# Miniprotein binders against Serine/threonine-protein phosphatase CPPED1 (CPPED1): the designs that were tried, part 20

Target 1, 314 residues: Serine/threonine-protein phosphatase CPPED1 (CPPED1), of Homo sapiens (Human) (q9brf8)
Amino acid sequence: MSAAEAGGVFHRARGRTLAAFPAEKESEWKGPFYFILGADPQFGLIKAWSTGDCDNGGDEWEQEIRLTEQAVQAINKLNPKPKFFVLCGDLIHAMPGKPWRTEQTEDLKRVLRAVDRAIPLVLVSGNHDIGNTPTAETVEEFCRTWGDDYFSFWVGGVLFLVLNSQFYENPSKCPSLKQAQDQWLDEQLSIARQRHCQHAIVFQHIPLFLESIDEDDDYYFNLSKSTRKKLADKFIHAGVKVVFSGHYHRNAGGTYQNLDMVVSSAIGCQLGRDPHGLRVVVVTAEKIVHRYYSLDELSEKGIEDDLMDLIKKK
Short names: E, the ipSAE of ESMFold2; O, the ipSAE of OpenDDE; V2, 0.75 times the mean of E and O plus 0.25 times the DockQ between their complexes.

## First folded at step 13 (miniprotein)

Design y5 (from y1 with V50Y; at its last look DockQ between E and O 0.80; V2 from the best seeds 0.74)
Fold by OpenDDE base, look of step 13:
Structure y5 (fold): chain B 314 residues (1-314), chain A 80 residues (1-80)
Amino acid sequence: as target 1 above (314 residues)
Amino acid sequence: SMKVKIEIRADSPETLEEIIEYVKEIAEILGLKVEITREGDTVRVEIEGYDRELLRMAFSLIIREARRLGAKVEFRIEKE
């Protein structure tokens, strides 16, 4: 199999868009749909935490393989099929230049290749994927491996924005790349307003906040007060209704005005009492409804009737 | 190794106990060694490790919980 054929299974984001959703077909509302959101499969983290060494640990990730395989199997059984499956960052544990990065990457790719071909993958970059302080080189590696680090796509009149949140955390080594995203985002948000999108939804790894826009900086799980406020105000002004994130390995969230911040727990390692799981996100004309499921619940029972009824209502 | 020192002050002994138990829980989850010292209205937490990310996570969780409970938090990061 040529290197070109191996590249064909992942609909990688390119040219700041996802070709799986042709804009010409997806610019108008066509009725309710749903997608699946996962976060932090983070192959290698469970072992790393068990040893208390994330830098040199993470030499085993069989548990994360099993968990992610279970997630893929659960998703593939869903009927009707979700429009896409989004992974909200920390795809693997090994940061750029760290041991096991290649092996973790290849194993995750192997697992994700089992996702039904009718379900496009949406891959968001986390701090483990591009580093806490991204560089041009780490961003380029991510783009080569997974696709564009930021991009947009349309589904049924809904605009989806994937952002590189590390540009908001620490752009000190790549200020030009941050500026390029900022300009691109402003253009996308302008388009959203001009075209009267049914909804606009943001995916980014690092949450704006966990509970409140006014919460204190915790120096890891949230963005700084100044950054989060600027972004939130920008999103609200553009009609963004929800931001989905990972990074916290717990379910969390809050609201700021009409903006819902949803922090979804991990497929992989848990920091709290949440089960390994996925979020079902139902998009209707009027509202966005979401629910976290354990992998077991989703595998055994599928989506609950109340959510299914929302999807089936024309 | 990196050492993180957190000083937490609360008006209630019960709040201090809740914070201490939370610190122990986080230390267990993250596989980190922690030293906890209580002096009057103040709890001092020392976290030591080689992994900067784990230490940052532990630090963030602890200070967030302490603040949620209305405690005052001061901290220092020492590199050894």
Scores: ipSAE 0.747, ipTM 0.905, lowest interface PAE 0.7, mean pLDDT 92
Fold by ESMFold2, look of step 13:
Structure y5 (fold): chain B 314 residues (1-314), chain A 80 residues (1-80)
Amino acid sequence: as target 1 above (314 residues)
Amino acid sequence: SMKVKIEIRADSPETLEEIIEYVKEIAEILGLKVEITREGDTVRVEIEGYDRELLRMAFSLIIREARRLGAKVEFRIEKE
C-alpha cells in the first residue's frame, strides 16, 4: 500500500502522479467504467455571498456541510461503485490567509472521510483553494493539505490530467510554477499521442469557455480568448476528448471541434436555477457520456437505466 | 475599492426588463447593493463595494446575460 492509500480516501497526489491508480495496472482499456464529478462545495460560500463579503462574511457553513454529506451519502449508495470521485475545485471558501480557512478545511476533511474507502478522491485546485493570484507559498500550502496541484493518472486505459487552471488566469506572482506546469503538460500530451490511449480527459477548475470557444471574455468565469484557444488546440492535437470544470456554479458547456467543454454546477451555492448536484460520467470504448443529477434525485433513484446499461455493457 | 458602471442598450423594452430582473437576482445572491436606472433604450447599472471578487463576479454575470439577450454592453471600472 502506498503512502497515499495509507491516508484513507485522501490519496494525496505526489510526484505528479496518483498512487491510487498505478499506471502499470491501469494503462490498458478496462471499461466501461464511470466516475462522479462534483464541484464547489466551498464551505463558507453561502454565508459570505449573502453578506457581500468574501473575506470576512463566511463564518458559517453548516448548509454546505449538509449538502456535501448528502453528496457523499448518494455516492456511497451507488452500485457498482464509481472508479473515483473528483471534486473540481473550490473545496473551501476562505482563500489563503483568510479567516476560518483552517476550520473549513478540517470540516471538509471530516465530511469526505465518510466516502467509501473503495472510491478514491481526486482533488482539483480552485481559485479559493490557492488564491486568485497564487504564490509559491499558497501552492505549497494546498499541496501540503490536499496533494499536488497538477498531476496525471490512468484508469482503464484512459489518461486523466488534473491542471492548476489558476496558472492560466493569473500567474503573475508565480511565473516559474506556471512554466513548470506548461512543460509538464506538453510532456503528458506527448505521452497521450504516443501511447494511443483510449481517451484523454482534463479536469481544471476554470472552464475554457461556457458556451463557445469564440465567446467574448467575461473577465471571471472563462479563460481569456487567446489562452483558451491555445489550450484547446493543444488538447485537441493530443486527442483530449473533454474538459470538466466547475467555477461557474451553473451547468454550461459546448463543443469546439471534437473537444467538449463541460461545466458542472455546484454541490454548494448556486448562481442559477440548477439544483445542488453531482455529475455522473460514463466512459465507454467509443464515447464519454455524462449527466447532471440533483443530490435528491441521485440518492433516491440512483443512476438512470440508460446510463447504467452503458456502465454494464462489455 | 471598486465601482463598476455598466451601460446596457437594447431596442426591446422587454429585453431591458429581463436584464433588470436578472441584475436584481444576482445582487441578491451575492449580497451586493446595486443602483439601476433606465432612460429610454438604456439601462445603467452601478455596483460598488470593497469586495473585488464579488464585483468581478457580478460584472461578469451581468455582461454575459445582457450579451445572451442581444443587448449592447459598455462598461467602465472606477477605483474609489
Scores: ipSAE 0.703, ipTM 0.877, lowest interface PAE 0.9, mean pLDDT 90
ESMFold2 (binder alone), look of step 13: mean pLDDT 83; pTM 0.806

## First folded at step 14 (miniprotein)

Design z1 (from y1 with V50L; at its last look DockQ between E and O 0.78; V2 from the best seeds 0.71)
Fold by ESMFold2, look of step 14:
Structure z1 (fold): chain B 314 residues (1-314), chain A 80 residues (1-80)
Amino acid sequence: as target 1 above (314 residues)
Amino acid sequence: SMKVKIEIRADSPETLEEIIEYVKEIAEILGLKVEITREGDTVRVEIEGLDRELLRMAFSLIIREARRLGAKVEFRIEKE
């Protein structure tokens, strides 16, 4: 990577890969390891939610700043350090072209710069980051700000795929971009099948489903039944073991055959009774174990002994 | 603005009452206009708001909760 890239806080994905994890150094099993998953800091949503005005009501985000700072501080205390910190979309609240988007972006960048520089950031696009109906222009803006909207990388023999899931929800204004991701995804899934990865893991903002592959469509939080089944079958055929998502602002999930769908609750605005929190994800040679922690619990007590034992197992 | 009409049917009066309370809670938080009518085993909810994104979220939360409680849900989305 260039000296300019290494000297900054963000190692933005470029060329459909993440330079923080060079494949030649990461392609063989080096576990166990763990990473931290957060979702939906969504600077602005708490005020917009309480005001009932998504486009114009999100003019304050001090609470989300404090919550995300708390998340960063909790992560920075962890020992051993996690391999990376992934944010599973809806980084800010204001959609492309809406008021306060620049200010929310600036504040989130400032907060995230406080993450320990030994812990790379992995950034996933959400519907608020690229719009509900993305265009080439809105995707380009995201990529300039945060890095590629879809890419892959290796950590310790595990292939990670980051997808722009909004292309599965509404590609009507960007069909060529969806086609490009589809082609790229088929190539990556072929690699997963051929290479004998220890595991393959997907990050995408919109969950395939919240409880069951056969659940009814809810027209906002899950992908349509036909779409989710096609994706899930492709993932299973390629040996993908788990998909991690946000978007629901609640913990949820289920299993379809050998594929787990894990939906993680929000750092920011809560739409249910979960506390603001983060998910600890431990990767061993045999399995992937994960647990959601409130920000307070993680800050005060750290990772529970059973998970820490898995992380330190020799 | 958008308007959503939801019809929720359940065998249990307690289930319908729980759903009504959930709808009121969501609508109050989001500042949405809501009209709720109960007739026998059926609750009809009409929700309306200027903010299409929040209306879509509210609608989705309501139908998921009703289904989780065992109710049958039918709906219609109207644009005005």
Scores: ipSAE 0.622, ipTM 0.856, lowest interface PAE 1.3, mean pLDDT 90
Fold by OpenDDE base, look of step 14:
Structure z1 (fold): chain B 314 residues (1-314), chain A 80 residues (1-80)
Amino acid sequence: as target 1 above (314 residues)
Amino acid sequence: SMKVKIEIRADSPETLEEIIEYVKEIAEILGLKVEITREGDTVRVEIEGLDRELLRMAFSLIIREARRLGAKVEFRIEKE
């Protein structure tokens, strides 16, 4: 641990991996586990939407602080502890070069420092984090601030892949960075096949689709038909069973063959009727089970007995 | 300012009404100004906002819902 890591800084992804999960120790199945998935804490969005100005209107985020603090408190009370807590992008509202970006970043870091040190953070980049059209500079800023924009880690024989989905949305300003991720992903998927991973799971901010692989392009919430199909087929061929995402601020999802696309609603601002919440994801030898909880439900009741029984079954 | 114009055509008045109410809901959530005009089987939606991201979100939600309901969607993005 560097002296800077001793200061309560969460473990950042580096070298395309997460040091909190040494691959040598995590390559074999050791029994069921669970993790918590959040999305879109997006500090500043609630105010920005209230004013109709996302570029400059995100000047207040006290509600997102309270919501994310409640999420952290709920997670910290869970017994047994989750293996990790993943945030599926849009960590803050202010895009690269926009007002309040530093302050929002500092406040989110402050809130996330309260996560139990035994629960590693997995941070995914969203379009607000690196911009709709990422550059080398915006990606570098993200990597400096939060850690690698794409990386892999192992937990109990399960391969987890974190992807930068903005490279699939609009790589026009960073085609070499996209190509580097594409090559890296192909290598990771090859390793997953060769090592006979128990499961492979993908995290990315932008969904492949919200409901169906064949849905029309909506030009924001899904990837293009051609891109999503290529990715889905690549994932299926590698034995990826589930892709988790955010971005939609609603719960959604669908299946394509044996691939489950899970879109999780936000910790922060909601576009629909879903409560502010977190997804509990239980990983067993045979299946991945997930359920969305409101922050209140998770804080008051914890994980339901049926999911807890899946975690306790050896 | 960016202005998005969406033309939505549906086979039933009920579908058009559902789309109109959805557009209003999305506009309220996102804090956007919308102008809605109904002419026969067609609803025209004009969305005006200062924020391109919000406009893209609103656009995407509206066209997705219209398509889900079986409506035909045409759109034009006007940059002022």
Scores: ipSAE 0.738, ipTM 0.903, lowest interface PAE 0.7, mean pLDDT 92
ESMFold2 (binder alone), look of step 14: mean pLDDT 82; pTM 0.801

Design z2 (from y1 with E28K K79E; at its last look DockQ between E and O 0.86; V2 from the best seeds 0.76)
Fold by OpenDDE base, look of step 14:
Structure z2 (fold): chain B 314 residues (1-314), chain A 80 residues (1-80)
Amino acid sequence: as target 1 above (314 residues)
Amino acid sequence: SMKVKIEIRADSPETLEEIIEYVKEIAKILGLKVEITREGDTVRVEIEGVDRELLRMAFSLIIREARRLGAKVEFRIEEE
């Protein structure tokens, strides 16, 4: 444990893994489990959009604090406890070098410290976290602040892969870091095949696509056709069943050759009509089932009986 | 400053109206100023601002929705 971890800071990914899940203990299927997925808490975004200034705006984030506190409270009430809580990027609004970045970071860390210690945090980097065009310096800042930008961990025979999707969007300022992730990913996917993982699941901020593998490039919310196709084919060949993403601030998704692309809406600011919410993801031996809940629904009612029954079935 | 010009053509007036309303909605959500001009089967959208991120988001949403509705989309980005 780092001196910072001893100080009540959440366990950060390091050495391309998450120490909360020792691989030696988590390599075999032990029965169904679930985790919670959130995306885009993005402290400061609501104010920034209200003023039409994302670069210098976002000087207020009290609403995002309240929303994320509600999410944490809802998660902490869940019984049985989720295996982990994943945040699929855009943790804060202020990009590297922008105003309020430190304050937003500190406030989010404060809110996340209230997550039950038995529920590890899985933090994915978004474009606001490391910039649209990441550099070695912005990646290093993220790693120092939140943990490794890409890593893997095992839970009950399921391999989880966290990817830095900005390396797929624009690696022009850090081509060596992109190459290092590519090599690492190929090794991880090879290990998944060799060990006969029960499932492999990917987390990344930017979706491969929102609706279809063949959709046109929109130049922001999806990866390019060539990049998404290469990644999707690589994932499918390795037996990856689901990719989870955020970035879109709406629920979306589609399927490609048994690969589910799941785009989850935000805890924070909404671009559409989806409520502020979290996704419950149930992992069984045979299937992965997921459902989006509003913060209110999850706080008041918890997980619905049909999903709870899947978790309880051995 | 960055200026995004989008030209959208659709086969029906109803589709054009739906796109116009969507553009207004997105502009409102993102706090952006947009100029919308309709000429026949064509809608022109001009978005101007200093925030490149917001402009990219607005652009992406608008062209995606237009394409979803079967409209043809052409665009030009001008950087000053």
Scores: ipSAE 0.733, ipTM 0.903, lowest interface PAE 0.7, mean pLDDT 93
Fold by ESMFold2, look of step 14:
Structure z2 (fold): chain B 314 residues (1-314), chain A 80 residues (1-80)
Amino acid sequence: as target 1 above (314 residues)
Amino acid sequence: SMKVKIEIRADSPETLEEIIEYVKEIAKILGLKVEITREGDTVRVEIEGVDRELLRMAFSLIIREARRLGAKVEFRIEEE
């Protein structure tokens, strides 16, 4: 699909930036504001999991369509409107080269086109979107479909960094691409450290950790101890306050020094007891406040008064 | 196919029962075959399937839950 055909809500990142939020208009504090974070709509996962066949079992995704439509409808009802809607990876279930990937992709695009045009989409790559072992070809496919796999943008004086976290999990077939992100990230973190940002925030699919920086490696849901410590220390040194992730299909998180790791549960399917949901993230001059809502709660009751007061400066 | 064998040891019968129920839940969610046996203070879990991704996910979830509950965990991975 051409860039023109995917326009509207798809302000695809290009050149390591997001044109929906020009830095000239967004580099100064203009809060409070809020955004909506979702994760893992993963069209195809329910059927693939229930049949025990990740690669070939995901031939139906009607429930994920309905859940994601419900999410979009809930977001569209919100007033005031959120500044953007970020999906924190695993957009569809079928990995590169696997069956039904094209159909899942087109259905997700159709559903997301219903998002209010005033609410830009921010898309983060997950392991299902670029493969467990990404290559130059799988990364290029993602970029053609959704936009850059890593980039930065400003909203209201806050610097947001979107990272391709699969480069930290397995860069073995794309070491030069990982090196390019590493160099770019060091430059962005230097900017964050030296510039008067109100806050700096990271989105990446794979969490640094689920509960504690010192936890044991779990070989799937967290980054290795050496990798996550190295990244966390770089983020802290640069003044990053929070990392938002998906991947776990459960709510989780913890704090390492002054860095919060926030893991948000799935739109698509849960590995725990959380309902299908979205996270409301409110940014004030002083702090970042967030809360996970079920799709039903958000649709029926909207955002709770205490968060709404922060958004509206009550 | 791939098989994962996990041995989980805890003093509390309630802890072992909680782990067993969790393993059953994960196996159901991920469509995996699982065998669970208990001998005294030890639960042995064998998970098998052709799908490496789902086995890695199940393995990770089970060892995290067992560790969270304070159990001792040993494991081995076999490919057939």
Scores: ipSAE 0.710, ipTM 0.879, lowest interface PAE 0.9, mean pLDDT 91
ESMFold2 (binder alone), look of step 14: mean pLDDT 83; pTM 0.809

Design z3 (at its last look DockQ between E and O 0.91; V2 from the best seeds 0.79)
Fold by ESMFold2, look of step 14:
Structure z3 (fold): chain B 314 residues (1-314), chain A 88 residues (1-88)
Amino acid sequence: as target 1 above (314 residues)
Amino acid sequence: SMKVKIEIRADSPETLEEIIEYVKEIAEILGLKVEITREGDTVRVEIEGVDRELLRMAFSLIIREARRLGAKVEFRIEVDGKTIEWTR
């Protein structure tokens, strides 16, 4: 088989779960452990921004390929291996129906196939992957390509929830799909409360907020104030400790009560001074500790000793 | 063509200069045309283009930075010379 024909070898989320982590084996605390978070590889973005043409300007993505290959190689060197690698949305640049989407998709699949097979992938949908105003058709295309747009899984007694945050931004063309996620989410949050999970963690592309729950709406990078407060209150009530997001192409975040909002900068193009990078996230019985690394730092120096000590502590 | 007009007011001249520098940086990153004028305590920014996604991003970045620096922000969106409501 060619690389293209073998492109379906990673575990796709199906049935609102991820088979790489069977719940019967992962529902009890078995930490500490860690995972790697990246965001916004977004093949095509650098060229699209430089030309000022989001829809038609992103006809080159060699830079994003090299950056994402660098990320994969840095991850593959890590020992002990991370439990998984999550990409927190905007996998490719071209939105549904736009030029070069197929080519960008195939190139990203090829790059991701190089991730060590012992490290499962977790793929989160972003606005570029399903459109700013998703439809049943754009969601179906995502699911065919990458797996379910929302699902949950357990790792070492921690419940991870992956959400399609575009349903909170603009569900106008898919209200029944939003309703289905809302119902499913309430069920998952009920499970988190009943089990008193060691931790519960959310991945979604669009941050609740960038600095403060009370910040003004910015109409693009945060969720509306009413929406984000409703979601944050649900998460807090269920014992969710942290939400990880991308979308901003800059590091950001803050705390609302006992919920942390962590916005991670991009593997690909940056909107600020952050280097291209990845976030190391360490989960202990007591807390979740995370740090953003440049691709160069991670590749050359690995994980710093203080985090590695937490990972190895039993 | 869609046009975004932002009016930014601050008491500190240093704040206004910082905002002007940021607007220029965002315009360069996103490949957008901007017009910036300053009169007293007020900076007016006009951003114009055909790409609505990039205009949304630029607008959002600029109002966030201005607010972070303590400036007061007013804005309006025009399509073909008519003011419209910004929707998500």
Scores: ipSAE 0.717, ipTM 0.873, lowest interface PAE 0.9, mean pLDDT 90
Fold by OpenDDE base, look of step 14:
Structure z3 (fold): chain B 314 residues (1-314), chain A 88 residues (1-88)
Amino acid sequence: as target 1 above (314 residues)
Amino acid sequence: SMKVKIEIRADSPETLEEIIEYVKEIAEILGLKVEITREGDTVRVEIEGVDRELLRMAFSLIIREARRLGAKVEFRIEVDGKTIEWTR
């Protein structure tokens, strides 16, 4: 193990899994739990938008540092502790090869080091992390920096699937990597069926859709109609109940049959009227319940009693 | 420079006004320069910028809102005076 591997701030996904959750211990339902979902900390975005230059304008990110530190502090105060903290992509603003990428990465890593060691991090890749059109090189950089771009893990009989959604957006520069994920996903979904998982949950940065499976392509925030339909049908057939995403910097979502598409707003820059916040996701034997909290609400009041009661019910 | 030209048609003047205000809001949030022209039942939006990502975001938000409100949307993307297609 190189000195650089030993210095890792967090357990990175490797071998298409997260070692923080040993599958042998997590294959059976053990009762309700919850996790925290954030999206789009995207260090540098606020400044970039203020200047109208996303390529070079992200030269300040102190506000995103403060917001993400507040998120970490809020999470660390939660009792009982969440099972994990997932960040649904756009970890930093600077795309591959763009200015400030190293500095933004280092600052986010610094902030995330303050997460309680008992709360594993689950990191999803966004379009800013690996580019709109990912390459083998940009994916490799992400994997070296943050861990595997796609992987699975088990928690209490629930299968969690982290996907690289850029392979669904534009795989033109890495068709073999897309194919590898597609094959891997089919295997994971088959395992989920065979093992009768309590639930299967997907994390990906780009939403399937914002409101409806039948919505028109908007060429940025949703996947194409053909791609989203194929994925949704595949997920439904495998018993996936919910897909969580970011990318929109607003809360949105909809349902398609028994699949819930949940788009969570950002920790960082807001595109709408939603506060900076985190989503609390409660997983019970029967249902998945989720609620968005502002950072202030979560910091000051914690999780509301109705959600806490769901977690405490054995 | 990249330009996105959006033509939006709606049957209601109120809908057009709502779209215009939304375009202004999005332009402000994203720090983009927009030109808005209203002619009868049609609003023309021209967004100019150097950043393709921001332009795509603005475009996507505007066309989604227009469609949500029942408006018809046509668009053209120009780079250096040439029409291009969005490549995802």
Scores: ipSAE 0.782, ipTM 0.913, lowest interface PAE 0.6, mean pLDDT 93
ESMFold2 (binder alone), look of step 14: mean pLDDT 78; pTM 0.751

